# Ledger of designs, part 8: VHH binders against Protein LURP-one-related 7

Target 1, 182 residues: Protein LURP-one-related 7, of Arabidopsis thaliana (Mouse-ear cress) (q8gwl2)
Amino acid sequence: MADSETPYHPDPEDLRRIPVDLFASKKLPGLSSGDLGFADSSEHLVFILRKSSSSLKSLLDSSGVPLFSISRLHNGVWELHKGDVEKRKDLVLTVKRTSKRFSKTESEVSFAGESSENLVIKGVPFQKSCTIYSQDSIVAQTSLMYKLRQIYVGRSKFRLTIFPGSIDHSLVVAMVAIFLQG
Key: E = the ipSAE of ESMFold2; O = the ipSAE of OpenDDE; V2 = 0.75 times the mean of E and O plus 0.25 times the DockQ between their complexes.

## First folded at step 1 (VHH)

Design f03 (framework vhh_brivekimig_d4)
Fold by ESMFold2-Fast, scan of step 1:
Structure f03 (fold): chain B 182 residues (1-182), chain A 122 residues (1-122)
Amino acid sequence: as target 1 above (182 residues)
Amino acid sequence: EVQLVESGGGVVQPGGSLRLSCAASGFTFSDYAMSWVRQAPGKGPEWVSSISSSGSTILYADSVKGRFTISRDNSKNTLYLQMNSLRPEDTALYYCAKEMYDWGSGRYFDYSSQGTLVTVSS
């Protein structure tokens, strides 16, 4: 309803005007065993995180097409590359753990080929607690899913809220996956 | 943004008492149910207690019922946990959590804070 071209050439930023919630679970419909899925609020699968080995993971779209490969180089260092694990080209970003304490972990995100400032991720990975910062602004935040009088102790159930901004949802999901699963 | 700052942890002997506080900011505290969650070394998180937005409904985990008392002061945006008759198994990092209702996922606990350490040892 903005203008006559909106239906033909929608602005991707229009989809990011409000916070977007994704829900992560290993028990979503359509997942293969071992996969971690990210679904929208209507329970539609949007992204799949697939483990290829202890040091290699892939982020796929809902159709199973690879978007990114995630490689753990050393303890606390990960790289995100475009496309399939086999191709492993075009470095997108590097995540480096800068602090790890029992109560809190911190990591920095450095974009390859960009003049962009580094992002900072802070949280407690084993509690699925994660906040991504761009300076003082929050890019995204995770929270654990619990039921009153019970705790769901599964290590993969959490909510991811992506706040309005310029970073692609797929990159946010990849950064969260690296921080919480690495 | 939601900010929760826990305090009041420390080292006590079995049978001792501690009072934890949680200072909340970045949201309308009086509109949300609040909870205490703890995590012992090497274990997953354990829900401890919850209190409704008005304070009229209170729930406790069986492991702490009769020993712990949850309370809140909406005028000060503060959540409390009075812990009596402490046991070694109460040793954990304690977190306060905002309980959220979400149209897509139902009720869950949202927390992102440093927690406060409670150590019970003799």
Scores: ipSAE 0.000, ipTM 0.110, lowest interface PAE 16.7, mean pLDDT 75

Design f04 (framework vhh_7sr4_2)
Fold by ESMFold2-Fast, scan of step 1:
Structure f04 (fold): chain B 182 residues (1-182), chain A 119 residues (1-119)
Amino acid sequence: as target 1 above (182 residues)
Amino acid sequence: EVKLVESGGGLVQPGGSLRLSCAASGFTFSYYAMGWYRQTPGKQRDLVADITSGDSTKYGDSVKGRFTISRDNTKNTVYLQMNSLKPEDTAVYYCAAWEGSYRLDYDYWGQGTQVTVSS
């Protein structure tokens, strides 16, 4: 009856039914100095986080096309807008820190333009630890990566696991970037 | 440079079938939602079908059960399989791309491809 209850074509390779891993590193080929890249499990670059200042970032696709501008307001709230830093389009979401106790941080994500449920991000930004919640369900989670026989302490390399759901990967990456830097 | 290029339109008899293709370039296709819209002269564009980056689909009421949207992320292409075509399906069909689970705006549009169902 409803499209969500009657799938037309089952796909055995349907990735929305399994978690997707992205790997964040500053040492991926094709990055400019200071850029943070997100690559898939085959080391193909998918997203680039570019920092213009402490209060301004851009999330770009693998070809360097701006997807979102990320800015910190005077009140400490982060805003995500579609487009580049010069030609901002619609406000997509805001991220506000709601709790900080020692190194543990909690933030709330509010979506603009729609009556959508807020998301909650909890973790320890210093340790690249971050979990995004939609009520009782996990949207995404980060963890530090260490190579066996070579420990890369302080190297900024971490894994982002995105769980099956309706939130697009670019938005998940942007929320993680905001939380770990703000 | 972002491009959406539609193909597969044409003239078809009522009850016939067509497959539209939209080839995308200049962005990370697998993370974008894709949609097909149609427009007749003097009317607004109406949703035909859309598909999210997670493969969730939505259809306009007039095409449910007859049309199927699908995507191939290895080819950066979205498809619309149109079966049991009716004269009322005659329109220019447009491909659109947007990012995000919350649709605020369409990021990109193609130039359109004409579908004519003649009786």
Scores: ipSAE 0.000, ipTM 0.106, lowest interface PAE 18.0, mean pLDDT 77

Design f05 (framework vhh_8h63_2)
Fold by ESMFold2-Fast, scan of step 1:
Order: structure tokens, then sequence, then C-alpha cells
Structure f05 (fold): chain B 182 residues (1-182), chain A 121 residues (1-121)
């Protein structure tokens, strides 16, 4: 692709086109019992969140290949590592809860090996409400699809909108999963 | 050291009422936001009600108008008054501190044994 008019990694402006919607549900084809799936608008499974315990989860691709392991350490501190729970590799990021009220939560995301400014996540995990901020920009936002009856925990469908940007979609999904788990 | 002990569950007929209680010890109860969650077999845990240290309350839409959460800071006790009970209210009921807010916190281990509420129909 060296001789290509388009470089191997395309210009960020070409990647920043439109927001991408993913739909989270426990009732998607290809899921095992207890899994939470993230599907595109055509109901094609893109990511799977799998629970090993209350403090340990995996984010998998649509084929069931582990992308990240998610570990709860203590009092609102979570770590994301590359790979499977049994084959943990490099630390990717740490999520620390900075403010917690019963109805409102704030967390800070620190990337390992980076000197970049932290991301901030704000929302109401019970209501599947979450917004990820990078300074003045929104990275991603969730909303509960069933507005006539709020279901605060469990199997409700919710929408995750990922806004155009440089952060990988799998990483955005992992951050949302961490935040909504509390 | 932090301990929560739920009680007051039982068998009740549809349309009936029941009050469950949570006795707290090992922390300054009056300083913490408290809540009630429930879990039915094969289903995920859901938050049904919460009460801030200042007395403001929150209810899930599934129970709003039927359940009332209250606290007695002098007795270190949390209450959930359940009216107009339905078969779908059948679950283990657990109380939680503000750190148990999302039910995945490291303080999950301080949740009590729970109290079983079974609504017949």
Amino acid sequence: as target 1 above (182 residues)
Amino acid sequence: ELQLVESGGGLVQAGGSLTVSCAASGFTFSSYDMGWSRQAPGKERELVAGIYSGGSTYYADTVKGRFTISRDNAKNTLYLQMNSLKPEDTAMYYCATEWGYSFRDSLYDYWGQGTQVTVSG
C-alpha cells in the first residue's frame, strides 16, 4: 500500500465521517447465557462482554477471540489489559471512580505509557447512562432505548453512540462496560 | 467489619404488602447513601430503591408508587415497604451502601445474605 494514493493508515479526516451506533443486548444471536452483546444496526454481533466473576470480565470480538481482560481491583478502580483473563498482557488503561453519588458517577481514565490528558466518564450506571469526554469533545455516549420504563440494571437494551475520533471502537466499548459495571 | 443483615422476607399473596429491613453495623450509617436491590433466579440484579444520607429518594419505574424506602439513623436500619406486590416482585432482596451503588464495587462482599420475598398468585 506504499504506492497507494491513500496511506496505509488513512487520514484522520477520512475516518471521522459519522457517528457509529452499537446496540447492547443480552438477547442477540451468537451469545452464551450471561453474555452482553454489542451489535451494529443490522443486528450483526460486533463485540461480546463475558463475565468470569463479579470482579473479572473479558471483551471478545464477534468470533469469541479475547481482546481485553477487565479486572476490578478495589473501591471503584478497574484495569484493562490486553488479551484473555488467563493470558493477560500489557496494561492498556486504568479507570478510577472520582465521584460517586447514589444517582451519579464520575470516573477518570488514565492510559498506560501515555502522557496525554485523562478522559472523564460521567453518568448514571443504573440507567445505562454514560458519556465519555476528551476535554471539550464527546468520545461516546450511551442512552437507554426503552424510555417509557427505565430499567436501571440488568438486561435492558441500550444504544452506544461512538463519535468520530481516533480512539479504537473496542477500547470505547471496554470503557463503557467498565463504567456501567460500577 | 462493615456488616449488613437483611430480614423480613417471606411468602405473601399477590396484592399484599411486606416490609423488609436492613440492620447496618461497622460504619457511620447516617453518612451513607443506602439502597435496595433484588435478584430473581436466572435474572440480573436490579436496583429498586435508594435513599441519600440527606433523605432524598429514588425508585425504579418497576416499583415507583408501590414501594417506599426509609431509614432510621438512630437505629442504623434501612427499610423497604412493599405494597401491591406482584408475582414478578419475587426475588432475593439485598441492601447496599453507596459503594455498592452499581453492585460491582469491591464492597460487594459486605452485602448481607439477603432476604427472600416470594409472591404467590
Scores: ipSAE 0.000, ipTM 0.183, lowest interface PAE 13.0, mean pLDDT 75

## First folded at step 4 (VHH)

Design g01 (from d02 with S31Y; framework vhh_7sr4_2)
Fold by ESMFold2-Fast, scan of step 4:
Structure g01 (fold): chain B 182 residues (1-182), chain A 119 residues (1-119)
Amino acid sequence: as target 1 above (182 residues)
Amino acid sequence: EVKLVESGGGLVQPGGSLRLSCAASGFTFSYYAMGWYRQTPGKQRDLVADITSGGRTKYGDSVKGRFTISRDNTKNTVYLQMNSLKPEDTAVYYCAADYRFLGSEYDYWGQGTQVTVSS
């Protein structure tokens, strides 16, 4: 996209007034094998999701510096901590799976500060289907990008749309990553 | 590795000015909030000023109107322009970087630069 058309909002403390699209792909420059990258509409890498194990992941900035660690504690329970896995700092949020019926999954997000109401995530992880709700309002939604002239562009490629609100984009990305991989 | 390197400290007379610089490397600077803190002898470290990734600023009550924080994302540098300096501004000034001010503590700190306001 042209530089003047970039929809990315770099400041999470600003009130976001327009939706922001991020594109998830394993085929971006700067990624290590197994990494999932999130790029803006101008193809600039914004976040990297790095898997250390099935129960341990890191969300990194575009330079590869850890922002958050993601740990699975029990079946269906994950915690997001600030910092990397060795330098873990404050608990930021907890994601708990509350329902699973066939391929349909629901999870609840609780913020450590208790200043926000719990969020609900609903979808079908296998199909990269995910919608994050704050009560009746949509916070974010994923859509799978898997067809181009009847050829799959990549099974892990999807679009994440973040709607206007107060929740930091990195936290939305982390919640989506936890839900789709958990 | 993440590095924050402060410069521009020194000795200045009351009423004088100094500009501190903090050169950052090893992370995606434009995504981080940057701050200046100071530690005076016998006191805890206090906020002087901070600036978000989008340029929103906050100042400590004692420096508001005298100090200005700014950033240059092309140079990966944050600045603190200090005007009308007082003896009470004497402290070690620390540069800090934090991803979005989430949690209770800054992610990264510099080594500090001494500012002395006296004769």
Scores: ipSAE 0.331, ipTM 0.676, lowest interface PAE 2.8, mean pLDDT 81

Design g03 (from d02 with S31L; framework vhh_7sr4_2; at its last look DockQ between E and O 0.41; V2 from the best seeds 0.00; counts 0 for: pae E 5.3 > 2)
Fold by OpenDDE, look of step 5:
Structure g03 (fold): chain B 182 residues (1-182), chain A 119 residues (1-119)
Amino acid sequence: as target 1 above (182 residues)
Amino acid sequence: EVKLVESGGGLVQPGGSLRLSCAASGFTFSLYAMGWYRQTPGKQRDLVADITSGGRTKYGDSVKGRFTISRDNTKNTVYLQMNSLKPEDTAVYYCAADYRFLGSEYDYWGQGTQVTVSS
C-alpha cells in the first residue's frame, strides 16, 4: 500500500528558509489540457496556470481554485489581482516591461498597497529564463530543463527556483508567468 | 466546489467540553490557513482561533487557555477543542479558510454550527 505521502506544504514562513524548486510542465498528473502546471520535487502539483486568452490568465491552486487573475492592459502593463477573472478583487502587483534589448527583457514589478517593495525581472522569455531581483538579492530564478545528450532543449519544461525570502511563492509563480509570456 | 462543513456543536453545561470539526473540500487544504470564528445575533463575527498552514496558532483573548485549534492535513480537517466552556461562549461557530495573502477577509466560510452553553 504505497503510503501516498500527502505532500507537505510548509508554512510560507518556513519556506523562506530554504530554496524551493518548482517544475513547470504542461504534462503533469492531474493537469488539464492547455494548462501549465508547477510541481514540487515530488511531482505533486502545486499551482496551475490557466490561459484564457493572450491577455488573460488565472493562477490556480492544485485543486483548480483560483488564487489570482492575470491581465494585460492596453498599455502593455500586466496586473495581478486577487481572485478569479470574473471576481477579481484587489490589485496585488503590476509588471511593466522597461527594457528589451535583443533577446534580453527587463521588467519592473510594483506591489500595490502598503508594500514598498520593488522587484526587477531580467531574462530571456524565449528561453524560459529569468531572474527576479530584490535590490541586490535574488528572489527566484528559472532555467530550462535539459537532459544530457539532448540536442534540442524543449521549451515546455523549466525549473523555477525560489530562494529564501519574504515573497509568497504564488506571487513568484505569477510574476514568472507574466514575464515569460513576453 | 469549495466546501467547509462544521460539526460537533450542541448543548453543553458550563464547564463542559466540545470538539468542533470542519471538513474541508474543493481546495488545496494544506496551503490554507484555517480558522474558527463565532457570532451571536446582532454582533460582529469574532476570531476564536486560527492556524496557519504550518501549524502556527492564534487565539482570541477570551478563549486562550481553554480552546485549542488543530488541523489534520491528511483528513482535510480543522478542529477546535473547547474546554471549560462558559455561557459567554454561546454562539454560532464558523469554519473559515484563507490563503492569507493580502486579504482582510477569509476566502471561504462554512455554514456554521451552534454551540450553546447553558445550565
Scores: ipSAE 0.514, ipTM 0.784, lowest interface PAE 1.0, mean pLDDT 88
Fold by ESMFold2-Fast, scan of step 4:
Structure g03 (fold): chain B 182 residues (1-182), chain A 119 residues (1-119)
Amino acid sequence: as target 1 above (182 residues)
Amino acid sequence: EVKLVESGGGLVQPGGSLRLSCAASGFTFSLYAMGWYRQTPGKQRDLVADITSGGRTKYGDSVKGRFTISRDNTKNTVYLQMNSLKPEDTAVYYCAADYRFLGSEYDYWGQGTQVTVSS
């Protein structure tokens, strides 16, 4: 409860109820060539997206430990598995493109197991535009970042805002990575 | 290289207290759920307590009210404060780390530390 005599300082657990910003860039300390990194608002690297091939990717923590493997099937469906690309555990979720009209794209996320709750991702991958919906609520949203006096924008630098909810941040990052790259 | 190293185990009298520590390295500690499990010879591992990356805790029925799990993300350490120890708390205590989903097993385990409660 708030205290009227002293400024309120939220408990660490309460911080999970406010939006979290991650910043995606290929130009972060700790990255290998070709890696896409996700850093927090204090500029600390949190996640690394690493490509093994055009159809295989890994999401790693900032120490390089694999969290998920991401693979594209021949039918166009993307699958997320827990663990390393070579040491995959059970399926976590699938992402399927359901609609494409010109540059505007929609995809559906289905979680493994008996959950009937699907997520919907909508946006324009080319512009790094992506919004993830759970029913009527927003789970996460991306926005492209621009730098003053940048004459030629060749870098894919964007902000990912994750809104308060029950979905793990790494899953949100993986969904965004899948949507923007396919 | 993911490494979990438990410490703080030992011999203690019934009614006594111990604090176990688990020092983690080689992974981004703050992202992982951490747990304490215990095992007696010839039995399966039993959940003692776990704590999510966000600090939500869960306890095994036999230890509720006596044990407290906590974490310090700046020190990459998870703790188990054990109070009012009983002979039946005698076991090897294991630290575990997981990027956990509902129904998933823990990904990484420590070597274990022995706790013995006897006079």
Scores: ipSAE 0.350, ipTM 0.664, lowest interface PAE 2.7, mean pLDDT 80
Fold by ESMFold2, look of step 5:
Structure g03 (fold): chain B 182 residues (1-182), chain A 119 residues (1-119)
Amino acid sequence: as target 1 above (182 residues)
Amino acid sequence: EVKLVESGGGLVQPGGSLRLSCAASGFTFSLYAMGWYRQTPGKQRDLVADITSGGRTKYGDSVKGRFTISRDNTKNTVYLQMNSLKPEDTAVYYCAADYRFLGSEYDYWGQGTQVTVSS
């Protein structure tokens, strides 16, 4: 029947903010075993990604409250729904791989409803490399974090920089999670 | 455990004022849209006001210009300042919370606080 409105609502104050960094790691204070945490520069959790299976994940807030469910369809397309994995609500967006040449991957993000602006994600998932584009503008970008003495372990950590724009940070995190796992 | 607790309701004369508070816990308050709804017995809950995580507000037509919603992210509290109260404002007022989405489908609700406007 009628398409649902996109659950993201660009806030005018978001359009004026400076870039925000989130630091992804499986080893953060207050993080449960098996989860991937996204923390601010003080290591305070902001988002938690929890796997239920290879095809089912949840994005949670720092208190563990479900924000979105992430599910992979049999055709390989990923869907993001508002709510928990067991109580899925409105479809928010889909992510579909559009190209894979050697290690380079491209995916297209389509938002549900009339405000469905396409985003493109490009990168190398194995290397935690991911850039999200809206037309010619960069929405967000990952970068690897290295320490001289811990380069061997650095593959489990990365920085996510979210640039000023009209896209909710939780949706950016969800898109990154899908791309790096897909 | 998500918890929303309303306070500040009571009996007031027409033309008077009340300030409702809703204390929130069990979720990352600054990421959530908050709202106030009201319900008269036998009717559906109606939007009174809501406020996004960034402070953008929306009001029901019957309260516009008389009521003001605000939030304090340091106290995890949302407020409803109710001025120029009328008998038709008599209702149970509910606090609601939803992650970054404003609409009639809020996921979390308080138990409500009674507001009665009569002489």
Scores: ipSAE 0.183, ipTM 0.613, lowest interface PAE 5.3, mean pLDDT 81
ESMFold2 (binder alone), look of step 5: mean pLDDT 84; pTM 0.838

Design g05 (from d02 with S31W; framework vhh_7sr4_2; at its last look DockQ between E and O 0.20; V2 from the best seeds 0.00; counts 0 for: pae E 6.2 > 2, placed apart)
Fold by ESMFold2, look of step 5:
Structure g05 (fold): chain B 182 residues (1-182), chain A 119 residues (1-119)
Amino acid sequence: as target 1 above (182 residues)
Amino acid sequence: EVKLVESGGGLVQPGGSLRLSCAASGFTFSWYAMGWYRQTPGKQRDLVADITSGGRTKYGDSVKGRFTISRDNTKNTVYLQMNSLKPEDTAVYYCAADYRFLGSEYDYWGQGTQVTVSS
């Protein structure tokens, strides 16, 4: 039963030893209007981000099943809860902006429960620039996509590279979604 | 639509064996931890066994050594092999699915299958 309260549990892809790329776009096959899709290099959906309001979003799996709800509190802190926006379950993590100077933003991620994880997100949200750090190591990073690369990736807006590590990919996507929102 | 359908329950004599199966559909099965819980009238559901997406297992104290949980991600099915059954194992057994073991409650539950161990 203690495992069911742990905020992180590796899925099979977390055991890979190479980085994984996800391609974010609002123009992917199978997306509803207004959704942001995260797809693999073959344009198959992996995650879907759906807005319910300006302060409430859902992260869904490729089948449209809710994984997390993302909400902003009045004090500006963002919360990630397990489950759907209508039936939210345990708090998983919070994200709080700690610095903003000109275009540069920094946020801190705090995991709920007994996790000792301490993550920092740095970047420029308007430029879709986002890097997630665990101390000095990079967990994940967004980048510009080459539209002239050998493989065609379609109409994606940015690339998210997730490095091998201890952080579940769905949590990385949620953190990126929060940071780029505000 | 998420569905968890249990089968394999029934009446068995003490010392006997049963194998429960749970067919899952409507979600990305390989991303979910799966579990078996049981409930007797008037009590909360108790953990029988769970198995992570990576294959790590955990058992309730009263069933350790007698029950084995396993999964087949190609068939979207989780199994519970129950050996050396005792009358105290009589309960409704529920299949459950939980994303990443985050939190104290499973996301989805089956309808349950009755297991009765009667001398």
Scores: ipSAE 0.100, ipTM 0.554, lowest interface PAE 6.2, mean pLDDT 81
Fold by OpenDDE, look of step 5:
Structure g05 (fold): chain B 182 residues (1-182), chain A 119 residues (1-119)
Amino acid sequence: as target 1 above (182 residues)
Amino acid sequence: EVKLVESGGGLVQPGGSLRLSCAASGFTFSWYAMGWYRQTPGKQRDLVADITSGGRTKYGDSVKGRFTISRDNTKNTVYLQMNSLKPEDTAVYYCAADYRFLGSEYDYWGQGTQVTVSS
């Protein structure tokens, strides 16, 4: 078994990595109506967020294969499980809201299983803005996409920037999905 | 079509080194965690090493300090540098890909490459 407690030492090459961007939109090539897609800088669909209900969502790969199930418990806690909504497997992480003040929301992420890493998400869900923190480091952040000459900023599109780090990108997307739509 | 193709396996003497490669195709490599697993006949497949999409690495206890997993996203390839090989390292080594490694189920598997450590 792999030792999950092994301290993370980034490879020097990894330190040279640049942030990666995903662009979230409901209007992407290959995306079904009602879904939220995440595309890379080349406009390739990478992830799909599918809503089954207000409290049940699925994160899919670009081929539509369920990767994770997102569910909200009656107590307001969000859970991320591996697998689809019908065949949920291992609990991956939980997201708990810890604070809501003046539209600013803070949530704590707790990983299940092998990782004891804790993350904090802060932001304004309504504005599709959040930042994921690991202690004093930024894991990822979202922001609305602005265009010149826009009178109104649409909330249907936002950018997700994932910074070099140890968290799987799919989990970052899942956490963002939970935070922004929870 | 998704493919994982392992290479670099073979016969080596104890104390020797091998470098395994896994060439991935058919998916966006940079978004996946990659891992190496090994299996001997009649035994469970065990994690040797994995590397997340973000670069975090994990190792099996028996290979810590001897093996190193790395990835080159420009080549869609994950590597396993195996140093100080022991007879007990003899196994079929499999490459795996997953968005997140959890448990024993993964999205994609290679066909495996045989590593034999023997004097």
Scores: ipSAE 0.331, ipTM 0.673, lowest interface PAE 1.9, mean pLDDT 87
Fold by ESMFold2-Fast, scan of step 4:
Structure g05 (fold): chain B 182 residues (1-182), chain A 119 residues (1-119)
Amino acid sequence: as target 1 above (182 residues)
Amino acid sequence: EVKLVESGGGLVQPGGSLRLSCAASGFTFSWYAMGWYRQTPGKQRDLVADITSGGRTKYGDSVKGRFTISRDNTKNTVYLQMNSLKPEDTAVYYCAADYRFLGSEYDYWGQGTQVTVSS
């Protein structure tokens, strides 16, 4: 496993250095049926999004260990808790939809117990379009990945670009998953 | 299955040294902050030292200058080098892992290893 080290760097200092691309797909090696995987540019699996129900999901590391549980409340607010779905621990962040005009959606991210800096997510979920803003700065952005052969466009595949910053990549992936999946 | 296995504990004389090791498996070790805590009977667990995924360290006031925490991501192991040991350092030492210190509680704990400092 040491020789299979991904170019993805977990050091927060490295997160500030360069943009990182992750590629989301349901057709990656190492995934179980129904899982959405996030892989680095070398196609090495980094994160797994696992759906338990329409309102309950888990974000796992590449070893299949749960990092966060993601749940939607009856009022439509999403909560991210540390730990798995059976043993929730600390509330990490909350995502609330603030506006919707036709297909265009906006959501606000509030961190529990951290800095007062809220994030804003804007985009069109069904098109896999999502941009996360910290004030006027872009934290992360998705784009639909496709190879146009005039007969096929990859509908379930997208690229996530995470720009240099202080927000942990797993939290960015979770925010994107919440915004795009419902 | 996540597993943290401590080793290196034992009986040592005052002024002696020990090196504790914690072998981790079942998770992406390099992504986790690692810590050493200790507990004496009737007391809460106290932070001895911790190390972030990026290598930044923090020490409890009673051990600063005597103990050193380090990690080897190629071996999935965290270490605690304990020098100038005192009778007051007698405790069960626990290895703990937390996903990048994103919460107030550690995600995983080892079973502990006994350290006894006595003549």
Scores: ipSAE 0.452, ipTM 0.749, lowest interface PAE 2.3, mean pLDDT 83
ESMFold2 (binder alone), look of step 5: mean pLDDT 83; pTM 0.835

Design g08 (from d02 with S31Y L102F; framework vhh_7sr4_2)
Fold by ESMFold2-Fast, scan of step 4:
Structure g08 (fold): chain B 182 residues (1-182), chain A 119 residues (1-119)
Amino acid sequence: as target 1 above (182 residues)
Amino acid sequence: EVKLVESGGGLVQPGGSLRLSCAASGFTFSYYAMGWYRQTPGKQRDLVADITSGGRTKYGDSVKGRFTISRDNTKNTVYLQMNSLKPEDTAVYYCAADYRFFGSEYDYWGQGTQVTVSS
């Protein structure tokens, strides 16, 4: 049983396998101008992050269907709602910046459900550095990619590694997107 | 464009069986939870069965043990196998899709297919 406002978690069997790598890039096939795509190791597009404004984003599936709307409130808190920006549904989670020290940033994630444990995100957003923690365990982390002829492939090209756990990959991607955008 | 198309409804005798199909297009089917709901005239829609992207199923109390929901991600189709049908199963059956059940409401609905159980 679930309350009408409580989100469902994915089946544990889907998430407790091996670490999954997603690759973020603005150069993937199927993207519109300005979109950031997340692809698997075979270059299959999995998620699309679309910017509507500096305070409003959408996370879509690979076919362009909206999964979540991401909005920044006047107090600086980010909210993730299910659905499109025009037809938003349930609040899923909030992300609040708890610390900023020069380029180093920390944020806390609070889920809408009472049984959900808060997460902590730490890193340097400008450098695409991000690690999501559940207590002492790592949920996910990002790293920049580079080539021999380049120091970096660009600040919009990075790897996201998602470790086995109970949190849906779409939520991990959304949290990373929120944290890296300031 | 998101599209859900139900088929397999019809008239059957009590104790009979039907299999409903819902063909989906316009979204990444494998990421979505799929459900079947039913509605009788003048009443609200009730949950018949749902299935997560990972295959976990849930059934309404009145159909548990008689109906089976399943999905085929290669065909973008969800099925409802209905056995031991009773007159009270008479309703319009609707296919629905929701991203991982993160919300209280389904994202997409089909047009419905009529099931009538009568002698």
Scores: ipSAE 0.299, ipTM 0.654, lowest interface PAE 3.6, mean pLDDT 82

